# VH-VL binders against Isthmin-1 (ism1), part 24

Target 1, 164 residues: Isthmin-1 (ism1), of Danio rerio (Zebrafish) (Brachydanio rerio) (q5ege1r286to449)
Amino acid sequence: LFGVDTDSCERWMNCKSEFLKKYMSKVATDLPSCPCFYPTEVAYSTADVHDANTKRNFRWKDASGPKEKLEIYKPTARYCIRSMLTLESTTLAAQHCCYDDSMKLITRGKGAGTPNLISTEFSADLHYKVDILPWIICKGDWSRYNHARPPNNGQKCAENPQDE
Key: E = the ipSAE of ESMFold2; O = the ipSAE of OpenDDE; V2 = 0.75 times the mean of E and O plus 0.25 times the DockQ between their complexes.

## First folded at step 13 (VH-VL; framework fv_tiragolumab)

Design y5 (from w1 with heavy chain K58E; at its last look DockQ between E and O 0.75; V2 from the best seeds 0.62)
Fold by OpenDDE, look of step 13:
Structure y5 (fold): chain C 164 residues (1-164), chain A 125 residues (1-125), chain B 113 residues (1-113)
Amino acid sequence: as target 1 above (164 residues)
Amino acid sequence: EVQLQQSGPGLVKPSQTLSLTCAISGDSVSSYNAAWNWIRQSPSRGLEWLGKTYYRSEWYNDYAVSVKGRITINPDTSKNQFSLQLNSVTPEDTAVFYCARDTIYGDMKEYFDYWGQGTLVTVSS
Amino acid sequence: DIVMTQSPDSLAVSLGERATINCKSSQSVLYSSDDKNYLAWYQQKPGQPPNLLIYWASTRESGVPDRFSGSGSGTDFTLTISSLQAEDVAVYYCQQYYTTPYTFGPGTKVEIK
């Protein structure tokens, strides 16, 4: 996709698309904050959670299934969830949150979830292209990826892990 | 257009190693959007997925438990191909072997859109 | 492992008539995250590899005639040929790609009556 003579990851990180900036700004205001703990009801169905920041209720789905390949993309995460699109959504994005074995939110590091600019509910293909490929292009350098797309901790959950 | 061309011997003796190669054209073995699979077919076992290799910042391999320990799938970026090695074969391993590609956008589309022509491999003394 | 089954084993249908093949998975192949069924259908003719017909349970692969359609969700799926043509004589397989190992149905042989 990118030239071999340039750091493709750097180019992605430094992309100055006005549209993208505007969209990401909207995403930041449109998405719910990550719950501090894994809502266990998502294991059986969906979970309805009130988001204090947006003052709206959001529904969450489990995103820990085999198709997520957490062992590759979110090593150290045991559980992940995604917010569902709503009629009030102004973007096609989904909040993505990941949790450790103790069901505590991972707030940083290679296991931390990051907002998906494209919800899998809308398009798995676009999600892969927009959200997953950049990670791959960055050769799994989560630190660089997370600089461009910081993990959400809108509820000010405890930092996790402490040493990373 | 993507094409997969298989090569390798069609006869292997028991306890020896089955070796096949699949040459890729129209795509890259290290494509971020693809995975490269081996599948075999026999009257007794039907279609059976054996494993795959794919590149996602680094190389990964997934193998079926039924052949795990005996199977190796290796990419060759220099030749844009990937190979199958199956050790310690028995007559039960006799089958038509296919190489196949996962569709573009990779991880979410693990059905097979392109196939090699197939290679009958007979295990016999 | 997810076990795939098909019915019938063999089907004879007159030209121009409807052919219906059923596939069942031992567990759901519907993923909640994207609400997609990770189920594909293939057509295989003698001496050839399987040819992809349907993916996501109901989406036709490019170049596949409209007479082929897939339906179903969860564990029960159906491939329908609305009007059987002579070139449709083949063995049809369903395949789940929800989780590894990927598994195929035993196949359904479709013949002309």
Scores: ipSAE 0.542, ipTM 0.855, lowest interface PAE 1.1, mean pLDDT 93
Fold by ESMFold2, look of step 13:
Structure y5 (fold): chain C 164 residues (1-164), chain A 125 residues (1-125), chain B 113 residues (1-113)
Amino acid sequence: as target 1 above (164 residues)
Amino acid sequence: EVQLQQSGPGLVKPSQTLSLTCAISGDSVSSYNAAWNWIRQSPSRGLEWLGKTYYRSEWYNDYAVSVKGRITINPDTSKNQFSLQLNSVTPEDTAVFYCARDTIYGDMKEYFDYWGQGTLVTVSS
Amino acid sequence: DIVMTQSPDSLAVSLGERATINCKSSQSVLYSSDDKNYLAWYQQKPGQPPNLLIYWASTRESGVPDRFSGSGSGTDFTLTISSLQAEDVAVYYCQQYYTTPYTFGPGTKVEIK
């Protein structure tokens, strides 16, 4: 019979390779939880921010500048931050957190940050290919993308409304 | 590898609309990795970026504020080209117009790696 | 808008000698998140469109000769042609691509003495 082709987004979303599963597990262990509020000192420099869950400090950079294209990729976010790679990092990943006009963590929806599997510090080209292109092939469908790349809320910050 | 070929009239009367097209070979106007720009050059203003069109999750347009109320840039996927329309032109719009591609992964690399041949458009009574 | 300036307006250099072109932006084009300077250099010969030489301030585009190099950071940038050749007679433009509208410098004409 004449079958219907599977959507490219669905093919990407359903990839369950052993490598990806192992990498995602390492990412969950390696990355800090998002702060519940935007740490304003990152607007001027890097900042050490305490991670309550691990009781360690992590370094963060602002990720809110025009090159981030927040109007496209995180349209309800006003601010974002990205965790920095360190000598202790076991992956190339970076935590990515986005915040609303009130500087509160966006925990779900099209403005929520999601972990970058490849940090922009390592490679902007690979970050685009690994983290951005899948969002593009999913036609910017945040609910499907976020299902594969859940926004971090390890600190159990106040949740946003469920629909957007 | 990539080639951009421009076409359109070289003379436009004041208050009318300037229209140009740019045909793309070696790439797609709907490429996830590129963006398609118009830039003009005149002795009085030098090189001036006018705007771009590109596809990511949907079609986006960015226009220079100086022309935003007069400019339209449209993709045409069936012909693999994109167009420029500039309304209400004056003699100060006389320039060589170029189409240009942003480089691969254009969101982080928005410099122009391929240019069309240029079209002199004169706005004269 | 980020205003780009260049100096000198015109430069005459003997064949085989070094040419140096300066570019300044009215605000920083360094993005702290990735530590990249969003600055490009173009060469334009008479009757031709501009041609990309350098991006990210110091990275040569594929096929660009080694004699072309870019340096600088933040607001101050330099294009250097280490040994000028006859085919290098052109106008050179810097361009920021940090934020829209993307803006160009007024150009520096390079001639052989």
Scores: ipSAE 0.620, ipTM 0.845, lowest interface PAE 2.0, mean pLDDT 88
ESMFold2 (binder alone), look of step 13: mean pLDDT 91; pTM 0.933

## First folded at step 14 (VH-VL; framework fv_tiragolumab)

Design z1 (from w1 with heavy chain D102E; at its last look DockQ between E and O 0.65; V2 from the best seeds 0.00; counts 0 for: pae E 2.6 > 2)
Fold by ESMFold2, look of step 14:
Structure z1 (fold): chain C 164 residues (1-164), chain A 125 residues (1-125), chain B 113 residues (1-113)
Amino acid sequence: as target 1 above (164 residues)
Amino acid sequence: EVQLQQSGPGLVKPSQTLSLTCAISGDSVSSYNAAWNWIRQSPSRGLEWLGKTYYRSKWYNDYAVSVKGRITINPDTSKNQFSLQLNSVTPEDTAVFYCARETIYGDMKEYFDYWGQGTLVTVSS
Amino acid sequence: DIVMTQSPDSLAVSLGERATINCKSSQSVLYSSDDKNYLAWYQQKPGQPPNLLIYWASTRESGVPDRFSGSGSGTDFTLTISSLQAEDVAVYYCQQYYTTPYTFGPGTKVEIK
């Protein structure tokens, strides 16, 4: 019964885009860059990965289970991870990174991870409302979504996929 | 309050197609926060999930492997309904069939909160 | 597929006494990323569809009496009726909703002794 059209999606993205630009600046200083390869220890436990840009270690948790619905939201990704919140966190955000079958970071396209403005560790319900519903309202237009929520490649990993 | 009302024939001959319809009130078949399921129950198989349809960026279907190739679940947005078609039925398909709403809002609420009244379908010649 | 089993198959309990039903899954239904067990319990009375009692292993659905409680984690789960009432005569099913295909236990019939 709730309709979504091109004007509604544009208003949603444009209304939030100035807020998101300011908020993303804070997120960029708070969150780690995505590792270039999936840290396989995360499959069994959390992983502590050094972030060269911030010169800190961050803990990561697997985000690849069936509840993630990767076949819908990140259709070329096989694995994903999220950064964990810490006492030093200045936002409720989590870095979100997705990887292909070869465990290489997807840096662009429909399978690329995008920062979560609300960590699922804090609230899965708020994460759905803030991070997932905009994607749905825009009918899965990942190109526009990624423009507002750029995939992280702060480690300057090899472009993947190489040919869009 | 969400209500699911089932309709369809209770007797189907072997090798024919079983067809059932579930009408929805109090919610929309195209709701972003729901998925629409068919489940059957028989003495030999107990409760068995058959499949679902739901809308996100497009319509998606998931079907149980035991019935893949025979099953189709279709939404009808204009009538606010969804249907079950099960092809090439045999007496082993005799069961009470239920439609059910799965809440998928937040992806952590994927249990069946509303059920149709049930339809006994007998496959016999 | 995640296979669900229940025990006992049938249980006779005196009014006001405790009934305990066990459910086991062939794989863990705990998702480590959110620490939730994707396990539900349903009650089915004759001539009716199943009725949701509990989700996330231990959370009561709205309107469910306090005498119903769920516990357990991972692969082992329990439904407890602390003081059986006449209206609790039914078949009880556990169900995993961690991944498709969603699967149900075979049911436990609860009767009054």
Scores: ipSAE 0.511, ipTM 0.814, lowest interface PAE 2.6, mean pLDDT 87
Fold by OpenDDE, look of step 14:
Structure z1 (fold): chain C 164 residues (1-164), chain A 125 residues (1-125), chain B 113 residues (1-113)
Amino acid sequence: as target 1 above (164 residues)
Amino acid sequence: EVQLQQSGPGLVKPSQTLSLTCAISGDSVSSYNAAWNWIRQSPSRGLEWLGKTYYRSKWYNDYAVSVKGRITINPDTSKNQFSLQLNSVTPEDTAVFYCARETIYGDMKEYFDYWGQGTLVTVSS
Amino acid sequence: DIVMTQSPDSLAVSLGERATINCKSSQSVLYSSDDKNYLAWYQQKPGQPPNLLIYWASTRESGVPDRFSGSGSGTDFTLTISSLQAEDVAVYYCQQYYTTPYTFGPGTKVEIK
């Protein structure tokens, strides 16, 4: 599935694993929606944010550090955050959200955050393999990647950018 | 097993260009999981990271500011190797140069698990 | 740049005794996203390149004897050799890979007393 041939991206996009399908369904219900604005508290520690859709509080960490390599994977993002795992989590997933220079949620395009099926809190290696490597395999084609992993806009934030 | 084999001249005159090559076996220079680095070591400056090249849908290069403007690290996919060019060298550039691989798993792991044998390069007239 | 320091500069320890090397970073190398310390330890013997011993501050590289251990978090780290062996005579370096430029400590020379 993670081969280096030219159709590897297509294989990834069209993966028909029942397990994956079920897992993705759980992820959709397990993860919080992206805040419309960057919670500035994460710059100092963590931010607790109430998610209206799940009616639960989620804790967020900053994901804008150099290790995230935003210049590669989210080239138009200035800030990113990732939800933290909790005892109530039914998956190992984390919501990833990215924001522009004005700290507004990027809802589409190459800078938009997408759900991470594997939280970095659980395994950075698996996160890379499951969430980052497919992007690379798709040769950085964010449109294809985002088709398989749609950015979250559960809070119905304003579309950003407008020209995408 | 991953192996890095260095080659290049050990003597360079001032103002000339230092050139080294690192041949890779057991891995690919275009590996999605690796980055390929040059590091030098001298008594005066200790171990000093110089820069790296790596492929993530396209080629990227990161260079240390201390050598930026003089350094070029180029991959060669056809030969599965990468090179170092350091221009306008001075005696202060004299050091043992190492090529090194970052770990094969995870883009966030940027420690060096495999090293070349090292090449002493002396800058002298 | 993150500046790495080590102490002591040199250490003489009897065979079978514990050797302790300290490393400090000028800023934290703990990443909040994964709660990992981006700190590695290397062993270097004369005429050889550095050899990776520890990464993530406390994880031993494959093949590294269990007498080697790493500890610490944030800015303060320690490499411990629980029982020094003759083959452990070398210079040891810490290295941060939290951000570029990657930087190394000045090294600690470990000798047999």
Scores: ipSAE 0.782, ipTM 0.909, lowest interface PAE 0.8, mean pLDDT 94
ESMFold2 (binder alone), look of step 14: mean pLDDT 92; pTM 0.932

Design z2 (from w1 with heavy chain I104Y; at its last look DockQ between E and O 0.67; V2 from the best seeds 0.63)
Fold by OpenDDE, look of step 14:
Structure z2 (fold): chain C 164 residues (1-164), chain A 125 residues (1-125), chain B 113 residues (1-113)
Amino acid sequence: as target 1 above (164 residues)
Amino acid sequence: EVQLQQSGPGLVKPSQTLSLTCAISGDSVSSYNAAWNWIRQSPSRGLEWLGKTYYRSKWYNDYAVSVKGRITINPDTSKNQFSLQLNSVTPEDTAVFYCARDTYYGDMKEYFDYWGQGTLVTVSS
Amino acid sequence: DIVMTQSPDSLAVSLGERATINCKSSQSVLYSSDDKNYLAWYQQKPGQPPNLLIYWASTRESGVPDRFSGSGSGTDFTLTISSLQAEDVAVYYCQQYYTTPYTFGPGTKVEIK
């Protein structure tokens, strides 16, 4: 239950669902780490990247297209990518990573990619409801949003940007 | 059920401003899951998207380049409607104007599921 | 801008027969992230606004009869009416919503032969 004075964003952030907690745990183990640099091959097709943390290969797609509305949701990002679902996937989630003009991973701030609990490959509608709508509900407060869904830097890439 | 009801004058003189309003029922102009568009149709130019307004923590507007210098689309949350203003009209702007809603959930589904009834606007002296 | 074209300009089909309308986009409207085609089909009757028939290239809008179907991917799309009915006389338009400005095809007029 949520407090009466709690706004919608805070309710979302403080959701204490056992199911969600379990799912989030699975997501954390299921998803690849973000590459430190934008894999340029995604601009033409897909990119296969080995993930050292999971010791698995993951395929990535470009997510920089106009439908992503990066100017709204990731205003400092130039490029974004999203991991593809695999047969080995135990969740419907996708790792979302964003990069600056120099194709370097954005590790924090309003331009940083965050895990998508629902891959767009599965459902664009659910992705919007589960991953995008909370951002909107939080009125674009990326700080609060990222607190609930921290950007991935599993590869220990250089902090970017240097100043928030 | 969503309904869009258009209103405004059907005759505008050259160089004047075309103004139309689209009243929304069954949805909110500030819905996170919708965008509100103006589209016109003429024999010479066919169906032409003019622009849209939508709310995603703040208001956004996208306009077609063909009318960008002359067009304004404004939401009115108090009346749950949005308007079209097209300045410096010429006879070339004569068309049937439609308001339309983007559907379903958000920014990826930008097809139009609900339309206004249309308003013929004639630009003539 | 993405330019949409349609063929034929007009089509006369006997009642109960199949009607096929083609639509082509100047560039692909398939998005790699979701593998969906951002293409819609509309039916417009005189004095009425366009009515949504198909979205995602092949998904029927609620209430649309089964005889309407959409197919295709990338740049080439087809709307099929498997058995033309009298009420299907209209102009049909394709529309891409891959990127702004959203653009429509010129339309195909379907009539009864």
Scores: ipSAE 0.606, ipTM 0.873, lowest interface PAE 1.1, mean pLDDT 93
Fold by ESMFold2, look of step 14:
Order: sequence, then structure tokens, then C-alpha cells
Structure z2 (fold): chain C 164 residues (1-164), chain A 125 residues (1-125), chain B 113 residues (1-113)
Amino acid sequence: as target 1 above (164 residues)
Amino acid sequence: EVQLQQSGPGLVKPSQTLSLTCAISGDSVSSYNAAWNWIRQSPSRGLEWLGKTYYRSKWYNDYAVSVKGRITINPDTSKNQFSLQLNSVTPEDTAVFYCARDTYYGDMKEYFDYWGQGTLVTVSS
Amino acid sequence: DIVMTQSPDSLAVSLGERATINCKSSQSVLYSSDDKNYLAWYQQKPGQPPNLLIYWASTRESGVPDRFSGSGSGTDFTLTISSLQAEDVAVYYCQQYYTTPYTFGPGTKVEIK
């Protein structure tokens, strides 16, 4: 009969490829910090936002549509955005930021956005394999997933949810 | 390679519960990348998606609004199958019922690549 | 709910000629985040379940002859059979899978003239 394979999550978590470590470093350098508030312009088009840390402008798209399955993958998030790829991009990654009902950045917990190692603009299939399947294999354990893919708060936005 | 085999009665009395099962071979009902659907077809309504069951972090069910409250879809991992229960049926529920699999990567590709053979269910005394 | 419509209801085409089937959705099935049209086409022959032909509006499923092609974006889509064969007599359905409930067009019957 069929059982759940919990050790596949441990195999994913223990993958310490030197390539992956270098790629993650480039992702951290290449990607913008999440805006502290949902840029409402993305509901109708894209938003251009200056990122002070990198001294670059980035465009953002809404990532709140039905195909995002936020009720599964980012419960408690109402809105999400992704940074768009450009010719200046050094990775295929996208910053991913999620926001609560008050449009404030979720900085931790199960609703927090996490960087996508593969942007959906590049490949939806690879994004699913690289960014979604590990979460599923780990049975939706956001704490373990976020340890490997930390939510961005480079803008030092107010903690959300607040400390208990 | 993947095959879906349906079973269940073809005649159901009004107000009773319609029950069908779909046995899966060549895949697992608990596959991370699949979802398991029921779809019906009648001359008056055409093809109509009813709902699905699938495993991601836990078991999920999504049901069409038109049958929500009457429908239940259950996986059975021990038998590698999934079932349809439709309560309080009327003659308007008479249709050919199909089970169907979402393709690999079901969340992103929710079109149906494998279908059961179909079961005509008539709701009549 | 996204309402799907098809035209024509039926189509008679001479053997070897081109058949064209249109499908329209009541709202866009293009997702801007991945630039994909969440639209599929199915063929159903008498006494058989539907069979997948095309997904993402224009990608042929494995084993589907290259005389079948899909095109369109947003709300307007077309299935084309470039040279109709006898085995292509069937009903053809479009289906959106952008959001639940997933919905199908009413079908287009294709016959040999």
C-alpha cells in the first residue's frame, strides 16, 4: 500500500550543493527587497519601485491570481507580488512578497513570501519543480521551508505578524 | 500507461445517493503532482466539471458551486481509488459520469489527460 | 464562473479540407505572471470519453497528429484541422483551466461533407 515518504523532505533539506550555495548568494544580491506595503498599481498593471539597497529600479507584477493557489501555499496572505526579470538580471530568480488584508508585508510565518529560485516568467514547470514540490514533500512545513528560503525583509518593515 | 476504471450502479432512484468509484492503475491517488476529478456529460448541460480531490500538504477537495453541499469526493489510498457521492439526486442529474486525472504538475496544469470509460447513471424510479 | 462558447455548433467539411473551430471565454484565461493561456482542446468520438488534443492553447499532446493546431490568446481561441481525415469525425470541446469551476465549451460537431 502507499505511505507518505517523510525522509524525502530530509533529503531535500540536507542537499548542500556548492552550486546551490553560490546561486543563493547571487539571488540575494540580484533581487530587490520587498516593499513594505502592497503597491496597489500592480492590481491594474505593473509597478516600478526603486530599491535603495541595490540602487536599481525593479518592476513588479501581481502574483495573487487563482493559479498561485494562495489558500494552499501562502495561507493568511491576501496579495502577493513578484519582481520581473530584466536583461540586467544575473539569475532566473524572482523576489516574492506577500501581504495581509491590510496590505502590509508579511515578514514571517506561513503567509510570508519566499524568493522563487526560478521565476514563473522563465518557466512555470521548473518553478513548480524547484520552488513548490519541496514544500509539498515537506508536508507544508513552512518553518522548515522558510529556513531554507528565508522571507525577505531587507527594507526592515515592521514585523508581521507581531511578536506573541 | 495510466488507466482509470469506473464502477457503480447505472440506475439510482430520485432522492437517493449516487455512488461511483474510480480505480487507478499506473499512478497513485496520493501522487504529489496529480488531482482526481469527476466530470459529467448530458445532452442538456454538456460537459460539466463537478469537483476534485488531491494531496498537496494535506488532502484538499474543490467542488463546483452547482453541486456544492450535495457532493463528496473521497480518496482511498489502500485501494488506490477515489469515489463520488452525489446526494439527493433528481432526474436532472442523469448523465454519463467520468473520472479524470489532471496531468503531471496538477496545480499548474489542470487539464485532463486520462479519463475513465464513463458510466451512464439514470435517475428514475 | 468563466463561460465558454464555441462556434459553429456543427461543421461539415470535405475530406482533405481545412476545418476551423472557434472558442471564446467570458474573461481572459491568460495569466500575466507566466504568460500562459489556460485553455485546452478535447476530441470526443461516439461512445468514447474525451481525449486531450491541445493544452496551453497551442501545445499538442503527445501522439496528436500535426494536422491539429491551436491558436489564440486571452478570450479568443481557434482549433484548426489542416487536412480533415475520416477519423477526425468527432465533437471538439474547449476547456478553460484558469480557475475553478473548470468549464467547457458546448462542443462543435465535425462531419465529412
Scores: ipSAE 0.634, ipTM 0.851, lowest interface PAE 1.9, mean pLDDT 89
ESMFold2 (binder alone), look of step 14: mean pLDDT 91; pTM 0.929

Design z3 (from w1 with light chain S33N; at its last look DockQ between E and O 0.77; V2 from the best seeds 0.00; counts 0 for: pae E 2.01 > 2)
Fold by OpenDDE, look of step 14:
Structure z3 (fold): chain C 164 residues (1-164), chain A 125 residues (1-125), chain B 113 residues (1-113)
Amino acid sequence: as target 1 above (164 residues)
Amino acid sequence: EVQLQQSGPGLVKPSQTLSLTCAISGDSVSSYNAAWNWIRQSPSRGLEWLGKTYYRSKWYNDYAVSVKGRITINPDTSKNQFSLQLNSVTPEDTAVFYCARDTIYGDMKEYFDYWGQGTLVTVSS
Amino acid sequence: DIVMTQSPDSLAVSLGERATINCKSSQSVLYSNDDKNYLAWYQQKPGQPPNLLIYWASTRESGVPDRFSGSGSGTDFTLTISSLQAEDVAVYYCQQYYTTPYTFGPGTKVEIK
């Protein structure tokens, strides 16, 4: 199904797994939208934020620490957060959101957060394999990666950056 | 099976450059799932992490502040190895030096599962 | 930097008896995003490099005997050898990999009484 001349990134992008499609559909409905601004509460513990789209409350954790390697994977992001799994979760996914120095949501570009199909709470190894490794396979081509994993802007936040 | 084989001189004069090489087998120096580290051990300073090199679409280096001005870790993809250079050495740099691999499966596993055999490097005039 | 400490400095235990080594970090090495403790334990014998025993504070590396176990969370950790064997004579080190620079404890020497 994948051509012999297709690179690994292209193969990943064009994966036509029915299971994956179904899972992605569930992820789209299961995950909260990114807050337009960095919830500063996460700097101290967690932040509870109501998601208007799902009409549910979600808890967020800061994901800006050195373990996240933002300098590599989100080079223009200053802050990132990740939604926590709940008992109501129907997937193992987590919403990942990143913000600039002004704590405004990055909605596009290389610094934009993208949905994690596997939450780090479930498995760091699988998260890396499923969410991070494809970025690497695409040689850090965020444009290609984001095409397959679009950043979330469910709250219709202002486009950021403007020059992207 | 992953193996790390160290090589280099065991004696270096003060103010000179310490140079060691770590040859990798069973893995790639440019592996997306690994990082390649240098660690030294001495009675006075114990085990001390010096730095690492790793490839994630491009090469990255992290160095300990204690040696940052003097250290260089370079990969060699053609030989599947990586090297350590420590400039302007003093007797305080005398130690057993180890190369080590971070565990596989990504950037979150930064403990060391495979080690070189170690190389005693003595700094003496 | 995260400073690692260990206690005791040395430990003499009879064969077949339990050996307990403690490790403390100057700050928590528990990561909130995965609820894992970024703490490893190593065994080092003379003339050899450290050998990985435990990672994530409590997960045994493949091939490590089940008499070795790790416990603890946050800043306080323990390595336990449930029944000391002759081949367990070594120096044991804890190591945090929560942040760079990665730092090691000073080591605990385990001997047979």
Scores: ipSAE 0.539, ipTM 0.858, lowest interface PAE 1.3, mean pLDDT 93
Fold by ESMFold2, look of step 14:
Structure z3 (fold): chain C 164 residues (1-164), chain A 125 residues (1-125), chain B 113 residues (1-113)
Amino acid sequence: as target 1 above (164 residues)
Amino acid sequence: EVQLQQSGPGLVKPSQTLSLTCAISGDSVSSYNAAWNWIRQSPSRGLEWLGKTYYRSKWYNDYAVSVKGRITINPDTSKNQFSLQLNSVTPEDTAVFYCARDTIYGDMKEYFDYWGQGTLVTVSS
Amino acid sequence: DIVMTQSPDSLAVSLGERATINCKSSQSVLYSNDDKNYLAWYQQKPGQPPNLLIYWASTRESGVPDRFSGSGSGTDFTLTISSLQAEDVAVYYCQQYYTTPYTFGPGTKVEIK
C-alpha cells in the first residue's frame, strides 16, 4: 500500500516502489493546476474553475474545515481547496492547494498545498494512511515531504517568499 | 489489550490543584496514531471533555475553553503516562474524572475507544 | 460550542423489542469534504466508564452486537437497539467530534419495562 507499511522516512521519501513511481507519474498528468487565488465560491458550495493550461473546467471543494488540522499540517495556510474526482480521472488523486491570509496561492514552504495521492472523496482512511501518515513519520519535515510531493504552481503564480 | 490505569487523590480542598495520572499499557503515549484525553462527569455538567495531549511532529495540546488557563495536561514518555493538573478548584469541579484514548488515526477519528477506570474527585471544605 | 441534545431522557422497553434514541446537534457535524458525520455513541453502565458503540454515525465498533445500529446525518441522529437484551440496560450518550470542544449529549437511560 502507499507507504503505510514503511517505518523509515528516507525509504518512503525516495519513492523506491515501482508501483509508487508509476502512480506518481500518473498523478502529475491527471490533476488540474492550482488557481492563483482562493475561489471564494467554494465557501458556499463547489466551484467550477477554468484551468487555462488544459482549457477545461474542474470542480473544487473547500478543504479548510477543522478536520483538516491546518495548524499542524499547513501552518501558514488560511484556506485550502481540493479538486474533485471526475469521470475522466485516471487516478484516485486530488489536487490540493493552500492560500495565505490574502487569499494568494502558497507556492512553497510549510503552508503549501501538496497533491493528495488519494482523494478524501474516495476514502478518508486511505487518504490518511497515504498522504498524512508519511508526513507524521517524517516528523513534519515539510521540505522533504514537498520534494516528494511538489506543490503545484502550473499556472506560474507569483511565488511567496521562501521561509527563513 | 490497551489499558489505561488512573491514580491520584480523591479529595482536594478549594483553591488547591487537582492532580491525576493515567498510566498506559499496550500503547505508547508518544504514539502518532493516538491522542490522550481527560474527560469529567458530574450531575451538573454531564460528560465534559477537558483537553488532550498528543504527538505528531511535536507535542500539541488542546484544552476546552471552560477550563483553559487552569488546566495543564503533560505527557511523560519515560513512564508511559500522562497527567492532569487543574488549578484553583471549586466545589463545581467535583466529578468523576476519566482519561481516554482517541482511536487510531487520531486527527480524523477523535472519538474515545479506551477509557480509564474513573477517579471520583471531591472538592470540599 | 456545538450543543448536543437527546430524547427521550429515559425509555422503558420490553425485552426483545426495539429501543430508539434520538440525538440532535446545534450545528451540522457533517464535513462536506469527506462526507463523514463526526458523531459517536457510547453506552455507560453504573460504576463503569462509557463504552464506545458507534462512530461516524453508523459504523459499529469491533465487538458491538449487530442489534445496535446508528443512522442520521447532519444534525439529526438515531441509535436503535433492534431487540433489547437485559445487558443493554444503561445510559446512552451521543458525542460530536467535529470540532473542539468535543461535546456530549445529556444521556438517555434505557430500562426494561
Scores: ipSAE 0.622, ipTM 0.840, lowest interface PAE 2.0, mean pLDDT 88
ESMFold2 (binder alone), look of step 14: mean pLDDT 91; pTM 0.931

